# VHH binders against q9y6x5: the designs that were tried, part 383

Target 1, 379 residues: q9y6x5
Amino acid sequence: LPPKLLLVSFDGFRADYLKNYEFPHLQNFIKEGVLVEHVKNVFITKTFPNHYSIVTGLYEESHGIVANSMYDAVTKKHFSDSNDKDPFWWNEAVPIWVTNQLQENRSSAAAMWPGTDVPIHDTISSYFMNYNSSVSFEERLNNITMWLNNSNPPVTFATLYWEEPDASGHKYGPEDKENMSRVLKKIDDLIGDLVQRLKMLGLWENLNVIITSDHGMTQCSQDRLINLDSCIDHSYYTLIDLSPVAAILPKINRTEVYNKLKNCSPHMNVYLKEDIPNRFYYQHNDRIQPIILVADEGWTIVLNESSQKLGDHGYDNSLPSMHPFLAAHGPAFHKGYKHSTINIVDIYPMMCHILGLKPHPNNGTFGHTKCLLVDQWCI
Below, E stands for the ipSAE of ESMFold2; O stands for the ipSAE of OpenDDE; V2 stands for 0.75 times the mean of E and O plus 0.25 times the DockQ between their complexes.

## First folded at step 17 (VHH)

Design ha15 (framework vhh_7uia_1; at its last fold request DockQ between E and O 0.81; V2 from the best seeds 0.00; counts 0 for: pae E 2.8 > 2)
Fold by OpenDDE, fold request of step 18:
Structure ha15 (fold): chain B 379 residues (1-379), chain A 124 residues (1-124)
Amino acid sequence: as target 1 above (379 residues)
Amino acid sequence: QLQLVETGGGLVKPGGSLRLSCVVSGFTFSSYAMAWVRQAPGKELEWVSSISGSGGQTYYEDSVKGRFTISTDNAKNTLYLQMSSLKPEDTAVYYCARVQYTYDSGRWVPFDYWGQGTQVTVSS
């Protein structure tokens, strides 16, 4: 039987939550599997880009999902969470579920993972749920496990996405111990439900499961705001994305716009596209706007309206607060092994290996995950 | 004509033991994972234990771990649940179920067949 893999994402699960809160179910999952304590995600540290990086192994500049909000100047198309269904945005890469599905006697399933309800390269997941945040985890889990168990051809790769603790992190801030304890308890309970479901179905020892996240969360405050309107008139530019990485499309000379913004705040770096630091791997795509603004950790870029968010993400991907974790269990993984750090793009070649798929060219390094796998030598 | 028939239930004192049996007919027993589920008065159906088709993997709900043992006899087409250290909270109707998703009443459910159940009562 071909190997099977379930990829689960809890959006916005900061890595250090594992140290600061109790997760009896997740800890048990880890105890019987592996843990990567920190996953360095891709810049910008946003939901759509990082989820696509997980399943493509590519930096954002390469897979083309460079933000949750995008604009293409040539086609004049816009991308957003409410407008994400155009294959135009996704076709610059081939996600793993497409690769998997195109193999003989295999199919893919998805419960609301970004991009899975879009025909990419004229291929859509054999089984998928249209994105609907109102659908319960239980229903998502039920569909995924049903597809994993009863599909023909068999589902060998499946994704499951859940919006928490991201939404709550935004609302309460990651430092709100009372509210976040409640939220994270619920997450742990969901993990318990997942494990119990797999055991109930007799899949626990046969299914590879990865539990991960796309990014962390940093504490924000009304005392840490950067008001762009104080620096530049709105008539001089179009805002494509706002905080904490603003994407600026100048309506006047780019240099003039840059000069008005470059000293706007000591807590914000302003880059011309060609001057974006190489370490971000965030330059070589036409969807990246001519000017980007990068706020310091915990600072929020605003226009006339004050931010209501007490937590946010999207900041420098070197910041620990932006890092998620990865836990895994199944035949492919060791038991009781902990690893310090990997890059989020490393997950793709690992998953390809587990599934026996030839990976597309990617930015991941398979060597970084070898110690997690039972069939590999740990160097 | 698939059929599952549970037996072995009864009244037992706390700390006592019971062995439930489920005789299966109408399908290849080893081709499916099997499960025990239970329903207490006024409560929802609860999963208790599962065993893989090969019999190589067994799983238990946390509340019964260390006390219950699921097993199969392929030659007899029989599923077993050995229960020990029984508690009043274990009181329920116990059902044997075949693990297979089916569409029922507008929802996919993980068990396509189960028996009539056997009553287990734990009382002092």
Scores: ipSAE 0.900, ipTM 0.966, lowest interface PAE 0.5, mean pLDDT 96
Fold by ESMFold2, look of step 17:
Structure ha15 (fold): chain B 379 residues (1-379), chain A 124 residues (1-124)
Amino acid sequence: as target 1 above (379 residues)
Amino acid sequence: QLQLVETGGGLVKPGGSLRLSCVVSGFTFSSYAMAWVRQAPGKELEWVSSISGSGGQTYYEDSVKGRFTISTDNAKNTLYLQMSSLKPEDTAVYYCARVQYTYDSGRWVPFDYWGQGTQVTVSS
């Protein structure tokens, strides 16, 4: 019988929250499974790009979801949180749920993971919820477990997405211990509910479960603003995305726009597309604009307005504050093992191995995750 | 005709033991996970224990772990709950239920068939 996998994301769960707050339920989950203490995510460290990297094993330049806000100059199409359903944006890669459900006698289920309500390569998740942030975690969990329990062909791959602690991290900032403690306790209770539901249904020991996140969160401040309007007039460019990685489409000569921006702030790096550091793997896609601005950690690019965010993400992926964790439990995983770090793109080939799927070409390295798996020799 | 019938409830003193039975008919018993669920007076339904259809995996709510044992006899199509070290807070109506999602009153719920229940009373 085919192995089964549930992939869970709690958005914006910074890796060091696990050390700095109490998580009795998540700690029990880890004790009976595995922990990766730091997952190095992909640049830019935003929600849509990193969730798609998990399920494709690809860098953003390769899967085409390069930001939460995008523009394609050839087709004149726009992408945003409220305009994300056009398959055009998603079709540069094949996510694991598509590969999974095209196998004989398999289906896939999704509770709001980015892209699962889109017909990618004319294939939408076999069972899915249309995205709606008002739907409770309990309802998302109930639908996922219903599909895992009661589907023919059986659901062998399922995803579950939750918006916290990202939403609260933006609102309060990661340094607000009182509010973040309350938020993180609620999340730990949700993890407890997840585990209890799987036990109640008789699924716990035979279902592989991965709990991970897309990025962390850093503290912002009104004292750390970069006023773009003080450096360049709006008439010289079209703004595709603003902060902390601004995407600039010049309306005039690109070198002129670059020269107006390059000395705008010592707390911001300005890159022509060809000069973006190779370590970002963020260059070879037409959706990456000719100029990007990368703010230093904790700095916010604004258009002569104040910012109400106290926490943000999207910064350089070398920053520990941008890194999530990964925990896993199930028959494929060791019990009580802790691992230091993997790359977020490594999750995809590991999941393909667990499910017995042939991975598409990708940027992950199976060897980085083999020590997590009971069927692998770890030397 | 699908039927679940619980027996074995009764009055017992604290520290005592009871064995609940649930005889099932009308479906292939070993193809489904089965559960015990209880309802104390004035309280919501509370999951107690589950067993996989194969009988190889058992699960317990924290407050009964180590005191209760769930098991099956596939030859008799019977689910059991052996209860020991009983406490007054274990007083409830105990139901056996089949683990299968069904649509009920606008939502999916994880148990499609229930017995009528058997009363367990733990008092001095």
Scores: ipSAE 0.511, ipTM 0.847, lowest interface PAE 2.8, mean pLDDT 93
ESMFold2 (binder alone), look of step 17: mean pLDDT 80; pTM 0.799
OpenDDE, look of step 17: ipSAE 0.701; ipTM 0.905
ESMFold2, fold request of step 18: ipSAE 0.505, 0.484, 0.290; ipTM 0.848, 0.838, 0.751
ESMFold2 (binder alone), fold request of step 18: mean pLDDT 79, 79, 79; pTM 0.793, 0.794, 0.794
OpenDDE, fold request of step 18: ipSAE 0.897, 0.897; ipTM 0.965, 0.965

Design ha16 (framework vhh_7uia_1; at its last look DockQ between E and O 0.88; V2 from the best seeds 0.00; counts 0 for: pae E 5.3 > 2, unsure alone 62.5 < 65)
Fold by OpenDDE, look of step 17:
Structure ha16 (fold): chain B 379 residues (1-379), chain A 124 residues (1-124)
Amino acid sequence: as target 1 above (379 residues)
Amino acid sequence: QLQLVETGGGLVKPGGSLRLSCVVSGFTFSSYAMAWVRQAPGKELEWVSSISGSGGNTYYEDSVQGRFTISTDNAKNTLYLQMSSLKPEDTAVYYCARVQYQYDSGTWVPFDYWGQGTQVTVSS
């Protein structure tokens, strides 16, 4: 039988939640599989960019999804969560479900993973759900498992996406132990449902399952605001993305805009595009705007009319609060093994290996995940 | 033509044992995973155990793990559920089912064929 892989994402699941809360179902999953305690995600640490990095192995500058909100100055197109269906935005890379589906006697399935409802390189997942936040996890799980079990050609790669604990993290803040405990318990129960469903169907031992996330969450506060209107007139620039990494498109001389912003707050770094730190791998794409503002952890960039969140993400990808985890189970993985850290782009070559796919050029390092795999030497 | 027939149910005291059988006709076990499910009075249908078509993998819900054993005899086209250390909460109608997704009542369900069920009652 060809190898099968299910990739599951719980949006905004901060890695240290595993240390601070109880997850009996997830812990059982980990006990019978592997855990990577921290996954260093890509900058910026946002949903669309990082989900696409997982399935392409590329930094954001390379796969072209550089934020949840983007603007292309040449085509005058906009990208957002409500406008993400144009293949223009996705075609700078080839996600793994496309690679998989183009193989003989294989197909791909997806339940609301970013980009999966878009024809990328003229290929759309054989099975997919249009994104709808109102659709329950159960319905998503039912469809995914149905496709895994009942498709011809067989579904050998599937993705499953869920919006929590991100939404709640934004609403309550990650430091709200009462509300976040409730939310995280629900997530653990969903993991329990997933495992039970796979066992019920007789798929558990033969299916590789990865449970991961795209980013973490940091606590925000009304006392930690950076008001751009105090530094620069709104008429001098267009805001493409706001917080915690603002993308600035100047309407006047770029240098003048930069000079007005560079000392706006001691809790915000201001970069010209060419001066963005190399460690971010966030420079070599036309979709990155001429000036970016990066708020310090826990600080929020606002305009006078902006709404406030109690939690947010998108900050420096070296911050532990931004890091997700990765857990995996299946015939490809060891049992009871824990690993300290990998890069999020390392997941792609690992998945390609598991599925027997030739990976596209990517930024991941297969060597970083060898210790997770039963067929590899651990170095 | 396809038929599943459960037998072996009955009344048993707590701590007792029962062995359920499901005789299948019209298809081959090796081609399908098989499952036991149960429904207690006033409760929803609950998955109990599954076995892969090859018989190599067995799965159990947490509440029956270590007490129940699922198995098959392909030569007899029979599915078994050996139940031990039975508890009052195990009281239910037990069904054998073939694992195959089927669209039913507006949703996909993981089982396409069922038996008539056999009553298991655990009472002192």
Scores: ipSAE 0.473, ipTM 0.830, lowest interface PAE 1.0, mean pLDDT 95
Fold by ESMFold2, look of step 17:
Structure ha16 (fold): chain B 379 residues (1-379), chain A 124 residues (1-124)
Amino acid sequence: as target 1 above (379 residues)
Amino acid sequence: QLQLVETGGGLVKPGGSLRLSCVVSGFTFSSYAMAWVRQAPGKELEWVSSISGSGGNTYYEDSVQGRFTISTDNAKNTLYLQMSSLKPEDTAVYYCARVQYQYDSGTWVPFDYWGQGTQVTVSS
């Protein structure tokens, strides 16, 4: 039988939650598999860009999903959390489920991973759920396991997405130990349910499972606001995205807008597009606007109102608070191995290797993940 | 005609042992994963143990791990559950079930055929 892989994301699962909270079920999963303690994600550290980086192995500038809110000046198209289904936005890359299901005798299945309900290169996941956040984890798990168990041609790659702990991290902030302890216990119970379901169905020994996340979470405060209306008039620019990385499209001379913004706050870096640090790999795409504003960790860019969020993400990807983890179990993986760090783009070539797929050109380095795999020499 | 028939239930004292059998007919036994599921009085169904169609992979819910052993005899088309160190909490009707998803009442359920059950009672 061909190798099978289930890729699971718990959105906003900050790496250090693993050592600051109790996860009996996840720790059992890790004990019999592998752990990468910190995954360095891509800038900006937002949900849509990082989920697409996992499944394409590409930096955001290369796959074209550069933020949760985007504007394309040539086509005048807008992208947002509520307007994300136009294939135009997704077609600059080929995600792994497309490559997988185009192989002979293979299918892909998806329970709400970003992009899986969009026909990318005229190809949509063979089995999928339309995104709906009210659908329970149990129903998502039931559909995924049914497809893994019953499909012809067989489902060899499947994805499963869950909104927590991101939603609660925004609501309470990562420093709220009481509420986050309750939330993280529920997530650990869901991981226990996942493992138990795979065992009950007889799938556990032959299915590779990756549990990971797209980003972490940092604490915000009403004491840490950057008010743009205090330093620049709205008439000088169009705002494409706000916080913590604002995307600014000037309506007047770009240098003039830059000069008005550069002294707005000591807690915000202002970049002309050509001056964005090379380490971000965030410059070479038309969807990246001429000026971006990058707030310091824990600071929120606002117009003239307070922020409702007590936690946020999207900040500099060098910040440990922005980093998720990766755990994996299955026939491809060692048992009881811990690894310090990988880059999030490294996950894609590793997954392609496990599935026997030829990876598309990408930014990942297969060598970074060799030590996780039983069929590789760790050197 | 597909049939699953459980036997081997009965009254047993705490700490005792019992072996349940499920004789299967009407399908190729080795082509399906099989499970034991139990229902205590007034409680919902609880998965107990599963075995792969090949018989090589076995799984147990936490409370029975180390006390129960699931196995098969393909020549006799029979599924077994060897139960030891029995506790009053193990009192239930035990069903064997075939692992196959079916859509039922708005959800996918992982078992399509069930036996009629055999009663296990653990008391002094």
Scores: ipSAE 0.290, ipTM 0.747, lowest interface PAE 5.3, mean pLDDT 93
ESMFold2 (binder alone), look of step 17: mean pLDDT 77; pTM 0.785

Design ha17 (framework vhh_7uia_1; at its last look DockQ between E and O 0.70; V2 from the best seeds 0.00; counts 0 for: pae E 10.7 > 2)
Fold by ESMFold2, look of step 17:
Structure ha17 (fold): chain B 379 residues (1-379), chain A 124 residues (1-124)
Amino acid sequence: as target 1 above (379 residues)
Amino acid sequence: QLQLVETGGGLVKPGGSLRLSCVVSGFTFSSYAMAWVRQAPGKELEWVSSISGSGGQTYYEDSVKGRFTISTDNAKNTLYLQMSSLKPEDTAVYYCARVHYTYDSGTWVPFDYWGQGTQVTVSS
């Protein structure tokens, strides 16, 4: 029988939540499987880019989803949360569900993972849900488990996406222990429901399950605002994305815009595209704008307005607050093993190995994850 | 004509044992996973245990693991639940169910056929 893999993301699940809050169900899952305590994600530490990096193994500059808001100057196209279905944006890479589905006698299924309701390279998952944030976790889980159990050809790769704890992390901030404890308990209950459903359906023994996330969350405050309108007039630039990494398209001489911005705040770094630090791997794509502004951790760039957000992400990917975790269970994985760190791009070649797929060229390193796998020499 | 008939329920003291049986007719028993599901008074249905059609894989809800054993006898088309170390919290109607996804009320549900249920009461 072909190996099967379920990839689950709980958006915005910061790695140290595992140590700072109680997770009886997730801890049982980890005890019988593996844990990677910190996953170093890609810059910028935003939802669409990092979810696509997980499934392509590529840095953002290479897969072309460089932010949640983008502009392509050649085609004059805009990408946003409300305009994310054009395959143009996604076609610079081949996600794992496309490769998997093109194999003989295999299908892919998706419950709302970013990009799975888009026909990428004219291919869409055989079974999928159109994105709708109003659909409950239970309904997503019901569809995924039904497809895993009843499909012909069999579903061998499935994704499941949930918006929490990201939504609540923005609303309350990660330092609000009372509200975040309630939210994280609910998420742990959902993980318990997931495991129980897989056991009930006879899937638990033979299904590989990865539970991970795209990024963490840091505390914000009304005391930590960078007012962009106080530094530069709107007429000098087009704003493509705002915070915490602003994407600036100059309307006048680029050096003049840069000079107006460089002293705007000591809590913000201003980069010309060619000066973006090499460690970000965030330069070589036309969708990256000529100037970016990178706020310090916990600072919010605003246009002369207050922010209702008490938590945010998108910051420098070296920050521990931006790092998620990875847990996994199944026949491919060891039992009771903990690993300190991997890069988020390493997940893709590991998943390809589990599924017996030939990976496309990517930025991941299989050797970083081989200690998680029962069929590999660790040393 | 499809039937699932549960027997073996009754009144038992805490720490006692019961064996539930479910005799199946009208389908190829070994081709489907089977489950025990229970409903305590005033509570929702709770999955208890499942067994693959082959009989090679068994699964248990955490609170019954080590106390309950699911099994089958393919020659008799019979599903069993051996219950030991019974607690008052195990008091419920116990249903035998066939595991096969079906569409119901706007969602997919994992069970398409159910028995009539058998009452298990754990009380002093």
Scores: ipSAE 0.005, ipTM 0.524, lowest interface PAE 10.7, mean pLDDT 91
Fold by OpenDDE, look of step 17:
Structure ha17 (fold): chain B 379 residues (1-379), chain A 124 residues (1-124)
Amino acid sequence: as target 1 above (379 residues)
Amino acid sequence: QLQLVETGGGLVKPGGSLRLSCVVSGFTFSSYAMAWVRQAPGKELEWVSSISGSGGQTYYEDSVKGRFTISTDNAKNTLYLQMSSLKPEDTAVYYCARVHYTYDSGTWVPFDYWGQGTQVTVSS
């Protein structure tokens, strides 16, 4: 039988939640599988970019999803969570579900993973759900497991996405122990439901399952605001993305705009596009705007009319608060093994290996995940 | 013409044992995973145990682990559930079910065929 892989994402699951809260179901999952304690995600640390990095192995500058909100100056197109269906935005890379589905006697399935309801390179997942936040986890799980069990050609790769604990992290802030405990308990219960469902259906032993996330969450405050209106007139630029990484499209001379912003706050770094630090791998794409503003951890960039969240993400990807985790179980993985850290782009070549797929050129390093796999040497 | 027929239920004291049987006709176990599910009065249907078609893999709900054993006899086309150390909480109608997704009543359900069920009552 061909290998099968289910990739699950709980949005905004900060890695250190595992240390600070109890997860009986997830811990049991880990006990019988593997854990990567910290996954260094890509900059910016936002949902669409990082989910696409997981399934492409590419930095954001390479796969072209550089933010949750984007603007292309040539086509005048906009990208947002309410306008993400144009293949134009996704076609700069080939996600793994497309690669998988193009193989003989294989198909892919998806439950609301970013990009899976879009024909990418004229290929859309054989089975997918249109994104709808109102659809329950149970319904998503039912569809995924049904497709894994009943499909012909067989579904060999599937994705499952859930919006928590991100939404709650934004609402309550990650430091709200009372509310976050409740939310994380629910997440653990969902993991329990997932495992039980797979066992119930007889899929558990033969299915590789990865549980991961795209980013963490940091605490924000009304006391940590950067008001751009105090530094520059709104008529001088177009805001493409706001916080914590603002994308600025100047309407006047770029240098003038830069000069007005460069000293706006001691808690914000201002970069011309060509001066963006190399470590971010966030420069070589036309969709990155001429000026970006990067707020310090826990600081929020605002306009006078802007609302504020108690938690946010998108900050420097070297910050531990931005890092998710990865757990995995199945025939391809060891049991009871814990690993310190990998890069999020390393997941792609690993998944390709598990599925027997030839990976597209990517930024991941297969060597970083060898210790997780039973068929590899751990150096 | 597919049929599942459960037997073996009854009244038993706490700590007692029962062995449920499910005789299958119309298909072969080797092609399908099989499951036991139960429904207690006023409660939702609950999965209890599953066994792979080959019989090589068995799965149990946490509450019955170590107490219940699922098995098959392919020659007899029969599914079994050996229950030991029974508790009042185990009181339910037990159903034998074939594991196969179908669409029913507006949702996907994991089991396409069921038996009539057999009553298990654990009481002092």
Scores: ipSAE 0.069, ipTM 0.599, lowest interface PAE 1.8, mean pLDDT 94
ESMFold2 (binder alone), look of step 17: mean pLDDT 79; pTM 0.782

